VHH binders against O-phospho-L-seryl-tRNA:Cys-tRNA synthase 1. Designs and how they scored, part 23

Target 1, 364 residues: O-phospho-L-seryl-tRNA:Cys-tRNA synthase 1, of Archaeoglobus fulgidus (o30207)
Amino acid sequence: DFINIDPLQTGGKLTEEARQALLEWGDGYSVCDFCTTGRLDEIKTPPIHDFIHNQLPKFLGCDVARVTNGAREAKFAVMHSLAKKDAWVVMDENCHYSSYVAAERAGLNIALVPKTDYPDYAITPENFAQTIEETKKRGEVVLALITYPDGNYGNLPDVKKIAKVCSEYDVPLLVNGAYAIGRMPVSLKEIGADFIVGSGHKSMAASGPIGVMGMKEEWAEIVLRRSEKYKNKEVELLGCTARGATIITLMASFPHVRERIKRWDEEVEKARRFAAEMEKLGIKQLGDNPHNHDLMFFHAEVLYEISKKAKGGRFFLYRELKSRKIHGIKPGLTRYFKLSTYGLSDEEVDYVLNAFKEIIEKYS
Key: E = the ipSAE of ESMFold2; O = the ipSAE of OpenDDE; V2 = 0.75 times the mean of E and O plus 0.25 times the DockQ between their complexes.

## First folded at step 11 (VHH; framework vhh_surovatamig_d1)

Design c2 (from q09 with D59Y; at its last look DockQ between E and O 0.04; V2 from the best seeds 0.00; counts 0 for: pae E 13.6 > 2, framework grips, placed apart)
Fold by ESMFold2, look of step 11:
Structure c2 (fold): chain B 364 residues (1-364), chain A 119 residues (1-119)
Amino acid sequence: as target 1 above (364 residues)
Amino acid sequence: EVQLVESGGGLVQPGGSLRLSCAASGFTFSSYAMSWVRQAPGKGLEWVATISSSGSETYYVDSVKGRFTISRDNAKKSLYLQMNSLRAEDTAVYYCARDSGSWEGFDYRGQGTLVTVSS
């Protein structure tokens, strides 16, 4: 009925397995009935231990994994663990606001790696290197963060080269994969970075807030340090994290999510077809070209010009799409907007494309 | 204060050429994409062309492709529009605009320069 093209939701719709798990385990603290150690990651029924210690590390390509209350809290945990007085974090200008806020909360100074010009808005390894070098002149750089992909343009930066740059400067790298993990194959070890985070509710078909965090073993003693008084409790995780609906739905959806990333090439080709058809309508796809992710950003001058004369003004596009049962473009946007084709059938993609064509024709 | 000053407009015959200039001040010109927009008599604003901050990428509305060339000189803080094979439909006030990348598109524009294409 309604087609959802919101990048925030296209990777987060619950599976049937997750819906069933909510029926059985969805009461507040239900997973804790079987906790014998006082640590979430050690609960064997439901099999949280196997998920965190066996399944997630293989899926993320890392040595050590945990779940958190959203990717934003995973980013904070890493940043806070590495924070020092007057220290710096270097992060890309395309970062999600929660990366910036997490750094502020950790007490870090922030240097932003500039993005390139219209139309690419890319984060290059060269700009990353230059920013690290310049920032080291101001103070100690304790961490770098790269958003992969960014939530604005859907750009996938060259994270292998960025990881190499960070390694050459002796700076650990955190990969924010909130739009990648659960949608596309990603491996921390193959990237060569130090930390990776993902969003369960954004990209792993789970009820939020829930995130995943992976790291190289060498970082576990720092990031997962134990309380002096409560020796079984990990300080950055405040002892335990996701419980109830969030962890249950993440785990229940995981088998499906693990299989769906194998079809990532199909999602990329679908996005490229969508973008090509939008270009024929005078709606330009910005960012990587050819595009390499389901999240796309458009410059739609034709829709902006219509908005100047249409009833409803800048809200005309939202209203026209809603009347055609299409949801996901923020009300008031015309000239610039983002969307995602992830998980849509070819029929649904064609329906959305025809809607844009019809809207333009209506006002031409 | 951001200022954009257009010049180079005038009266030309169909098929003729004009070169528009825009002098920018009050901001770091080389950090912004820039656009030309135009307003024909009795019409709304129409986007004409955009150029990236470095000058390496250009985009045009279909009606001017192959006839107009947008360019910039970051050292002189200047934006240009070379307009060839002009048609009556190109008659408009042409504005230089700073492109913000936001839903409003252009956060600053100048007073414009009039181009009249008349037999």
Scores: ipSAE 0.000, ipTM 0.231, lowest interface PAE 13.6, mean pLDDT 89
Fold by OpenDDE, look of step 11:
Structure c2 (fold): chain B 364 residues (1-364), chain A 119 residues (1-119)
Amino acid sequence: as target 1 above (364 residues)
Amino acid sequence: EVQLVESGGGLVQPGGSLRLSCAASGFTFSSYAMSWVRQAPGKGLEWVATISSSGSETYYVDSVKGRFTISRDNAKKSLYLQMNSLRAEDTAVYYCARDSGSWEGFDYRGQGTLVTVSS
């Protein structure tokens, strides 16, 4: 009965349908009984084929889609398929560690697009262009990656302009939509990107690990190339991906996910309201302002000052919130922290705000 | 490479005592505040105690105050947790964690040691 404000979890709570599906399909190889061709995406009962080849591409605004074991696997698959000796990937400084590690694993050199300074921490199309240009002097740039939004600040970069920049330099663009797909409307085609990846367990109300990958048709023969020995197996997907409770829960939640993204404006308004009220308490929302995502990053100098004298030190906030049945702020954080209001009712939002207010008052 | 290795966990009766140890390597131990955190079965991560880099300051969750004592030996690069008057609710995997000194909180955590308090 805790209120959860952890951005990692607010979009991943299973629907009732998914929970029921989990009970039925909980065994990891339960779906495999229905696999007649050796390909996950070709299973017709349950309707995985329809989901992967019809529903998911439409949802992502792409030509070809796959499910993966998390967004991180999808990013790696794309990077690895495009990797060349001494080649480079350009990605935003706000990238998730898994993007960076995927590039390392793929053997790519990494150039980071710098973020702007406090308080915005923005990734700009101009800095993106400059980074690509400079990197091209050092070697071939085979891919660009933009995090949309980033998981630190919840900033939504101008991905359309960034896509145009990439196009001008003849660099394909991968959009990391781990905090977008399943939360807000997102379309690969509208953005003008070449690849898009999402997280099922983070933002699509599915059991993890599971991700989604979308691409333009022209990339399918490269990224989804088949094994020489096993002609039906896609190499970058290691022959098979999410084939248990993960895919089933993803599918079970999908109707709900399709509907909830239509209410994105309400979620944005909720976040903005929350931020505005926090500001009254002396807690500053950093990043985009006005903010356009449920994930928010806060600078709470008032809480930091409290932590210097409070019982429990820097862990007082965690303890105080926990005692009030609020989960999501990591232990030890006071000065800076992120949270999400996604899926919270107005009453829950008020409850959390009041909690912060009461905590500040308690130690004043 | 940063390494944190916990030891000392085990099965104890209520009212019993255990002393946990954490061996640190791969970093300047004396420069970092260190913490113990725990995770009980079916529950989330819970902060237990923190000790400043010099050892001059200690902090405890209320439920363990008077029972647990965090300490460190910087020369031995070791962190300790003396647990007295153990209760069933203290049952958990206990982790040694390094304070990052930044907003991230803990940047490294060990594999944990299991403490089971049962009659």
Scores: ipSAE 0.008, ipTM 0.228, lowest interface PAE 12.1, mean pLDDT 93
ESMFold2 (binder alone), look of step 11: mean pLDDT 86; pTM 0.867

Design c3 (from q09 with S53W; at its last look DockQ between E and O 0.01; V2 from the best seeds 0.00; counts 0 for: pae O 16.2 > 2, placed apart)
Fold by OpenDDE, look of step 11:
Structure c3 (fold): chain B 364 residues (1-364), chain A 119 residues (1-119)
Amino acid sequence: as target 1 above (364 residues)
Amino acid sequence: EVQLVESGGGLVQPGGSLRLSCAASGFTFSSYAMSWVRQAPGKGLEWVATISWSGSETDYVDSVKGRFTISRDNAKKSLYLQMNSLRAEDTAVYYCARDSGSWEGFDYRGQGTLVTVSS
């Protein structure tokens, strides 16, 4: 009965259909009884084959798709498949830690595209181009990665222009859409990217861990190469990926997910309204302005000042919100925090705003 | 430069008491809530207690409530932690920390002082 404003969770709540499916398919190897070829994507009953080969590519705007054990696995699969000795990946400074770690694991050198300064923290096509150019002087750039949006500020970089830049330098582009796919309309082809990854448990109302991976046809032979010994197994997917409750809940929620992305404009408006009201309280929304995503990052100097005096110090905000049945702000945060309004009703949005107002007044 | 220097740690038997001190410099001490945090061997950093700028408000992790008392002297720019009825589980490096409310948690932390509770 809590209002959840945690960006990690707002897009991942299971649908009723997914919850029902979970009860039936909760066993980890429940789907495997139907696997006749040793390939997850070839299972026809339940209709996993149709989902992976027909529904998901259409949804992602790509040619070839797979499900993975999270977006992080998908990113690693792509990076690892393209990795060469002393090669480089160029990624935005706002990248998720899993992108960075995936690159390290793949043995790639990492160059970060710098973000702009306070308050925007933007990743620009110009800085992207410059970083690629400079990095190419140091070695072969085998991949570029852009976070769309980033999970810190909810900024949506100009991915089409970035894709164009990458193309001009002959560098394939991977779009990390962990906070996009399942929330908003996204198309690999429309962007002009080579790869796109998403998070099922973050943004597609599925049980985790599960992710989605889309690519252009020309990359399939590389990324989805088969084992020498096990001819039916795709090496980068370690032979099999999400094959339990995760895939079933993803599929169960998918009709709802396809529908809700059509209401993205409403979610954006909701976020903008929320930000505007927060500003009246002296709490500044940082990043894109106007903001174009439900994930928002706030600078709350007023709350920070309160934390200097309040019982519990830096933990006062968490406790105050919790007492009001609001979940999502991490313990200890007062000066800077992120939240999401995704899926909230107007009444819930107002409730949260009123909570912040009351908290500020309480300590004034 | 912001400096936090802890002292008072040592070896104590279960049921014993210690008083930790922290000397602060390089910032307006009276303008910040201050905290004690601790790190036990093999464990992560744990919040222990916080005191408001004026000392009028305090808060504690549940496991130390009734046993530990955080206090401060703003004139001396000092933070204290009176630890009574010490338990083996209280064994840790204790740090004085300035609260920031940021993603980093605490923007400044001392070098720490080791408290060992053992028979």
Scores: ipSAE 0.355, ipTM 0.736, lowest interface PAE 1.3, mean pLDDT 94
Fold by ESMFold2, look of step 13:
Structure c3 (fold): chain B 364 residues (1-364), chain A 119 residues (1-119)
Amino acid sequence: as target 1 above (364 residues)
Amino acid sequence: EVQLVESGGGLVQPGGSLRLSCAASGFTFSSYAMSWVRQAPGKGLEWVATISWSGSETDYVDSVKGRFTISRDNAKKSLYLQMNSLRAEDTAVYYCARDSGSWEGFDYRGQGTLVTVSS
């Protein structure tokens, strides 16, 4: 009965099929009861083998796929496999913190590609190229990472041009698609990058933590290298990854997720309509213009000015939205906030827009 | 240069009272909402209270409602926190902050004043 506009939630709500699968399979390591080879990805009942080796590579547009315990562990696996002493990773300044800390954990030096200024906060292919070139003067660049889209502004950088830049510098590219895979069409092959990762719990309607990882065939021996002692175990995956609730709900939701991405143009049009109406209220949409994702970031000077005077102060917006059964903007945010319209009906979008209008009028 | 200087911390027994002060300089104090935030040892930053730029509206985290009172004096460019009925869980370094309208985005924070509530 609540309308939820939290970007973390709008792509991650379980399907009914996933809820039912959770009840059947959600205890402990229940999928391991049917393992005959000691590898998660080879279990045929439930059909994990088919999901990982057939369905997921087609969905990601890649040669080789695996599941991980969240996109953050997929990013670490790639980074750690490519890490060398004193080497560098180049990543966009709009990156999620988990990309940065994964690089630190892998022992890599980090060069950030600067974003442009207000109001765009964009990552350009030109800045990416310049940062790679400058970083190569300092040491070996073993990997580049681009966030597509970023979790702050919802910007979709020109990832095809960035991939071409990386290829020209002989640097493999990892695409962090945590807010893309499962919401919008995305293909590693079409992008021309080397690795792609996604978040099951953010964007694939699954219980977390679970992530997906895809790569070109040439990288599989490096990233999926096997233990010398435990020859059937992949080192970066610590043998096996998601077992039980997370993998089961991911698989159960997958048919729905595969179909919903086909309606992405409708989601973009809906987001653009929402942003245009917000701008009529004096609430400016930052980032890409025109906007190309359901995640939107707003500069709401009008709401900030109200918060200086309103009962409840900085928490007035949260309370006014909650009283109207709207969730997803964190308590205390007024001047800057993000939200997502993914999966909302036109009627729900209109309801949220009217709520903002009423709130502004109340304090005028 | 924006400066925020907290004072008034100290050691107090449970049930006691303490008044924190914050002296602001380097900006038009009366144009900004102001907040108190705190950080207990080994824990994250917790918002405590906010006061509107004019002083006409206040708000508090639930755990301090009825015990703490935020106030300001725009003529003296000062922010205050009256802390009554103190509890052990109120032990923290207290910071005054200029509010940017984002919980994570306070645009300036002082160096803090330590409040210890202990028998």
Scores: ipSAE 0.000, ipTM 0.304, lowest interface PAE 13.3, mean pLDDT 89
ESMFold2, look of step 11: ipSAE 0.000; ipTM 0.092
ESMFold2 (binder alone), look of step 11: mean pLDDT 85; pTM 0.862
ESMFold2 (binder alone), look of step 13: mean pLDDT 85; pTM 0.863
OpenDDE, look of step 13: ipSAE 0.000; ipTM 0.200

Design c4 (from q09 with E104Y; at its last look DockQ between E and O 0.56; V2 from the best seeds 0.00; counts 0 for: pae E 14.2 > 2)
Fold by OpenDDE, look of step 11:
Order: sequence, then structure tokens, then C-alpha cells
Structure c4 (fold): chain B 364 residues (1-364), chain A 119 residues (1-119)
Amino acid sequence: as target 1 above (364 residues)
Amino acid sequence: EVQLVESGGGLVQPGGSLRLSCAASGFTFSSYAMSWVRQAPGKGLEWVATISSSGSETDYVDSVKGRFTISRDNAKKSLYLQMNSLRAEDTAVYYCARDSGSWYGFDYRGQGTLVTVSS
């Protein structure tokens, strides 16, 4: 009965079909009963083969696709497969911690593309180019990574121009679309990237952990290389990835996900409306303006001031929202927070806005 | 090492003016948004103003809008706060702070300079 405005959760709510599928396939190795070749992507019943080899590539705009145990596994697989001694990865400063940790795990040196500062915090093609150029002086750059959008501000960098920059420097580009794939239209080929990864449990209405990975055909032999001993097993996927409830719910929700991305413009308008109304309350939306994503980052000095005197201190906002059946703002946050309007009805949006208004008025 | 050193504080009468300065070192000053924050006696830290790295954007807490002006000189690695029409409630230690770009607000701040507004 709660309105959920947590960006981590708004795109990951299971569909009814997925919930039903979950009941049937909840056992961890339930899908494996149908595996005859030892490869997840070759299972025909349920139609996992068709999903991975036909539906998913089309959806991602790529040549070759796989499912993974989250976007983080996909990013690591790509980084690890391309890693060389003393090599570098260039990634945006707004990157998710899992991108950074994946690079560390892969043994890569990391160069961060700086974000612009207040109020935009943007990753620009120019700064990307400069970072690549400078990093190449230090060593081989084997990969570039751009977060699209970032999970801090919901900014959408110019990924097409960034892809062009990467191409000019002969650096392959990985697009982290954890907050994009399943929410908005995204195509690897249209962007001009080499790799694209998404999160099933974050943005594709699936049970987690599950992710998707897409690539150009030319990378398949490298990233999806097979084991020397186990000739049918792909090494970077550790032989097998998302099984059971995760893959089944992903597939079950997929028809809905394909349809809802067509309404992306409505989601953007919803977010913009929300931000505009928040501004009237003295709460400023930071990042892209106009904003182009459901994930928004806010500076709420008025709420911070309230927190100095309110019962419960810094936790007053969480409590006030919870009492109004609104979930999604992290406990303890008042001055800065992020939220998402994804999937909310107009009435729900109004309800949340009114909640903020009432809270401010209550403590005025 | 990141260093921020505030100056310009002092005693002023209500309605008076002060200009605070902050000298920055140990980092690329022109790459960071900068902020002023203040702490009044017995109160918590309060955000006052922020200026973008280029100086093109500024933001203020409502209570100081129209009275305070934040500015910077990137060549001198300096941050400024012009405070006009000072009020008793503006009495505080004022800190120069580097903007972190996150919910943490800032990652470095100076030792502060005391501003006392009293008749």
C-alpha cells in the first residue's frame, strides 16, 4: 500500500506474470532440469534460447547477448576479458561503485573522467576525450565506460558523441545502462558502443540478481571464449549464470518491459513536472535541466533546516514520509536525496508532492 | 594537501557589511564548486551559499538572499562572500568548503572566521 519512490526499486517491481512465474520456478535449479547441453542459452523449453539469441539482442540493439548475475557481473566479464598487464580503463566519475570495483578486481588501472560541478555534475564528451588522451600517455587504455544514466543525478550524457570520441581513440566503449535498459529506449548500435549492460532486477521487472549483456559480434570470441577443459562453457560467465527464478521472471516480465519503454516520454514529463513542483517548495533539482530521466537528485535546504529542530532530528523526513505510506527516501537524509517517479500515476505523483508540501508546512 | 584558509571576519554593527575571503591550495580550485557554510553559537552547521567552478551559477540559503554575494577568482584561487545588511542572526563562524557533489555536501572546509554582528 506504499508509494515507492526509491530509484532502485521503481523499475524492478515484478509484473503479475513474473509473480506467477516465480511461484512455479522458485526452486533454484528448476530451470536446470531442462538443460540438456549444459548451457543456459541453449535451453529451448522454457524458451531461454529464443530469449537470449533472438529477443534480447533485438531489444538491446546488439549482435550477441547474454544474461548475467547482475550488471556488475557483466561489467566485470567485459573488463576481465579485455584486461592486460598495466592496462587502463577510463570511466566517468559518476560511475557506480560496482564499475570501479569490477575494474579493481580485473587488475585494471582506473582513470576517472571528471564531472562538472554544481549544479549540473555532467560528464562531457570533451572531458572524456581529454581523460582518454591523458591516460594513453600513461599506458594502454583497453576500455572506456560511461554510465547512462548515472545513479546519483540521473544525468544522461551524450553517449553518441562519447562513443565517437572513443572510436577516434580506438578505445572500445561499454555503456552501463542499469537505469536505462528496461526503462527507456536504448540501442547499442544507435549509440555506437561496443558493449552494453543492464540490470534486470533494477530496471527490467525481474527477480534479482540478474543482468543483461550485449556486444558487437567482433567481441564475442573474446568475451565469450570457451574453457579449455570444458569446451561448452564460457569462461567469463563461469560456465553458467542466472538460473531459476531470475531468468524466468525476466522472461515473464519482458513483454511488459518492451511495451513500457515506449511510454518513456510520459515518464520524463512526469519527472519534470515533479521537479518543477518541488522547486516551488524551495527544493532544487540538480543535474540535467531540463531533466531527462525519472531518477532525480534534490537539494532541500528547507528540510535540512527543519531537521535541526524536528523531533527525530535527521530522521524526521523518513518518518514523516513513512507515516504517509511513502517509501524510498533513505533514512537520515534531509538535505540531499534522490528519488524516482517511474511508474507512478499522476495521482501518486500529486500525493507525494502534497506530502512534501504538508511536511514543510507542518514544521513552518 | 587540501588547504582552505578563511579571513575577513570581525565585529560589525547591524546593517553593516563584511567581505570574507578564502584562500585555497592543494587542489585544482577551478575544477570545484565552492561553498560557504556557517555555524552559529549553539547551532548546527548551516549552508549559506554555493558557486559553480566557473562562477556562472550561484545559490543561496533564503535568509541571505539579496544580502550576500558569493564570488570567486580562479586565478587567485580565492573564494569570497560579500555580506551586506548584516543581522544579529548572521553571527557565526563562517567556513569555506569544497563541494563534493554528493549528499555529503562538502569534503573539505577551513578553520573558519568569526563574524559577530552586534550593536
Scores: ipSAE 0.387, ipTM 0.748, lowest interface PAE 1.0, mean pLDDT 94
Fold by ESMFold2, look of step 21:
Structure c4 (fold): chain B 364 residues (1-364), chain A 119 residues (1-119)
Amino acid sequence: as target 1 above (364 residues)
Amino acid sequence: EVQLVESGGGLVQPGGSLRLSCAASGFTFSSYAMSWVRQAPGKGLEWVATISSSGSETDYVDSVKGRFTISRDNAKKSLYLQMNSLRAEDTAVYYCARDSGSWYGFDYRGQGTLVTVSS
């Protein structure tokens, strides 16, 4: 009975429905038993067609959706579809490494939008605009990417204003919502961007790797282009994508996930209360303040100072939390760490807070 | 300029002993907990032992407990690892490491010293 505060896991715990679906459909490519067209997204039993073409577009606020083998595959598909020789992508400095690597794999030059200084580390629309303008002096900017929120600080940049900036420069915008889609309300149309991607295993209570991708209709012909020889196969997706356990668990969890995002205000309030109590202990929450996401990053000088004298050294915090049945802060972290309160009860939040208080008191 | 310089590695037979040293410069040595970490050929980095800033507390990975002793001399700005009852699986490059609480692990490591346990 461990309390898990790892941001990678708090949005990805399987529902009971998904666990049941694993038992029923977990063998190999069993979802393909009823495929008659050679297209994963056209399978009606299990109802993959309805999920991809009816449920996902409504959920993402987009015209066209697909599933992929993780958000990183979706980001690559968009980037590679738009890539040209010597072209540029502009992306935020808080981006996930897989965004950077996807751009490299697509053969794109990369310009990073600088974040602000400690303690906020924010991505501003103004810095985004400046980076696009400077990069256009160097070559064609075919795409911009914004991480919403980032996976380190949990910052939610002003993506509507960033989308307006990109539109003014005639640059399409990809929103990386790996920590948003399935946790909080997000709509591509409300943001005003061109593409959105999400992570099933990070934030949609699914067994991974699985991702979701949404776009405006005008991009579908480019991103979902068909093979000349294998006319039913979409080149960027290498034909069919997530099959078996990953897609079935995503679909089985989806009704629950659709409902839980409606309680996002409760999750934000819970995170803010957690951060405020940590501040009383001398542990400073970095990033947006007030904070607007369940993922929080802390600067804990008090815990680092303890680690210099404690028996376990840098591993003392991990051991103290583990002995209290709290998992999710990696061994060796003291001075800086991230955590997530998503899906925890108020009682579980209080238990974790009391653990930090007790640990500090024990070593004082 | 922060520098950590390891020495004392070499070839030793199973059951033998070696003493590793690490000379530190460019920072207030007595203000930091220090560690030894090792990397066997083709393997990832493995934590071996840690000593508190004053030297009053030590800790070890289970596989070396009772065989290795970490120590420090704050006046000489030096870190040591006495390795006894060496086994073939102890073969690795050993690094002296400073802990500043960096998100990505230890913020400084030396160039390492190779320990080979074989005959």
Scores: ipSAE 0.194, ipTM 0.691, lowest interface PAE 5.4, mean pLDDT 92
ESMFold2, look of step 11: ipSAE 0.000; ipTM 0.086
ESMFold2 (binder alone), look of step 11: mean pLDDT 85; pTM 0.863
ESMFold2, look of step 20: ipSAE 0.000; ipTM 0.266
ESMFold2 (binder alone), look of step 20: mean pLDDT 86; pTM 0.873
OpenDDE, look of step 20: ipSAE 0.042; ipTM 0.452
ESMFold2 (binder alone), look of step 21: mean pLDDT 85; pTM 0.864
OpenDDE, look of step 21: ipSAE 0.000; ipTM 0.217
ESMFold2, look of step 23: ipSAE 0.000; ipTM 0.343
ESMFold2 (binder alone), look of step 23: mean pLDDT 85; pTM 0.865
OpenDDE, look of step 23: ipSAE 0.054; ipTM 0.510

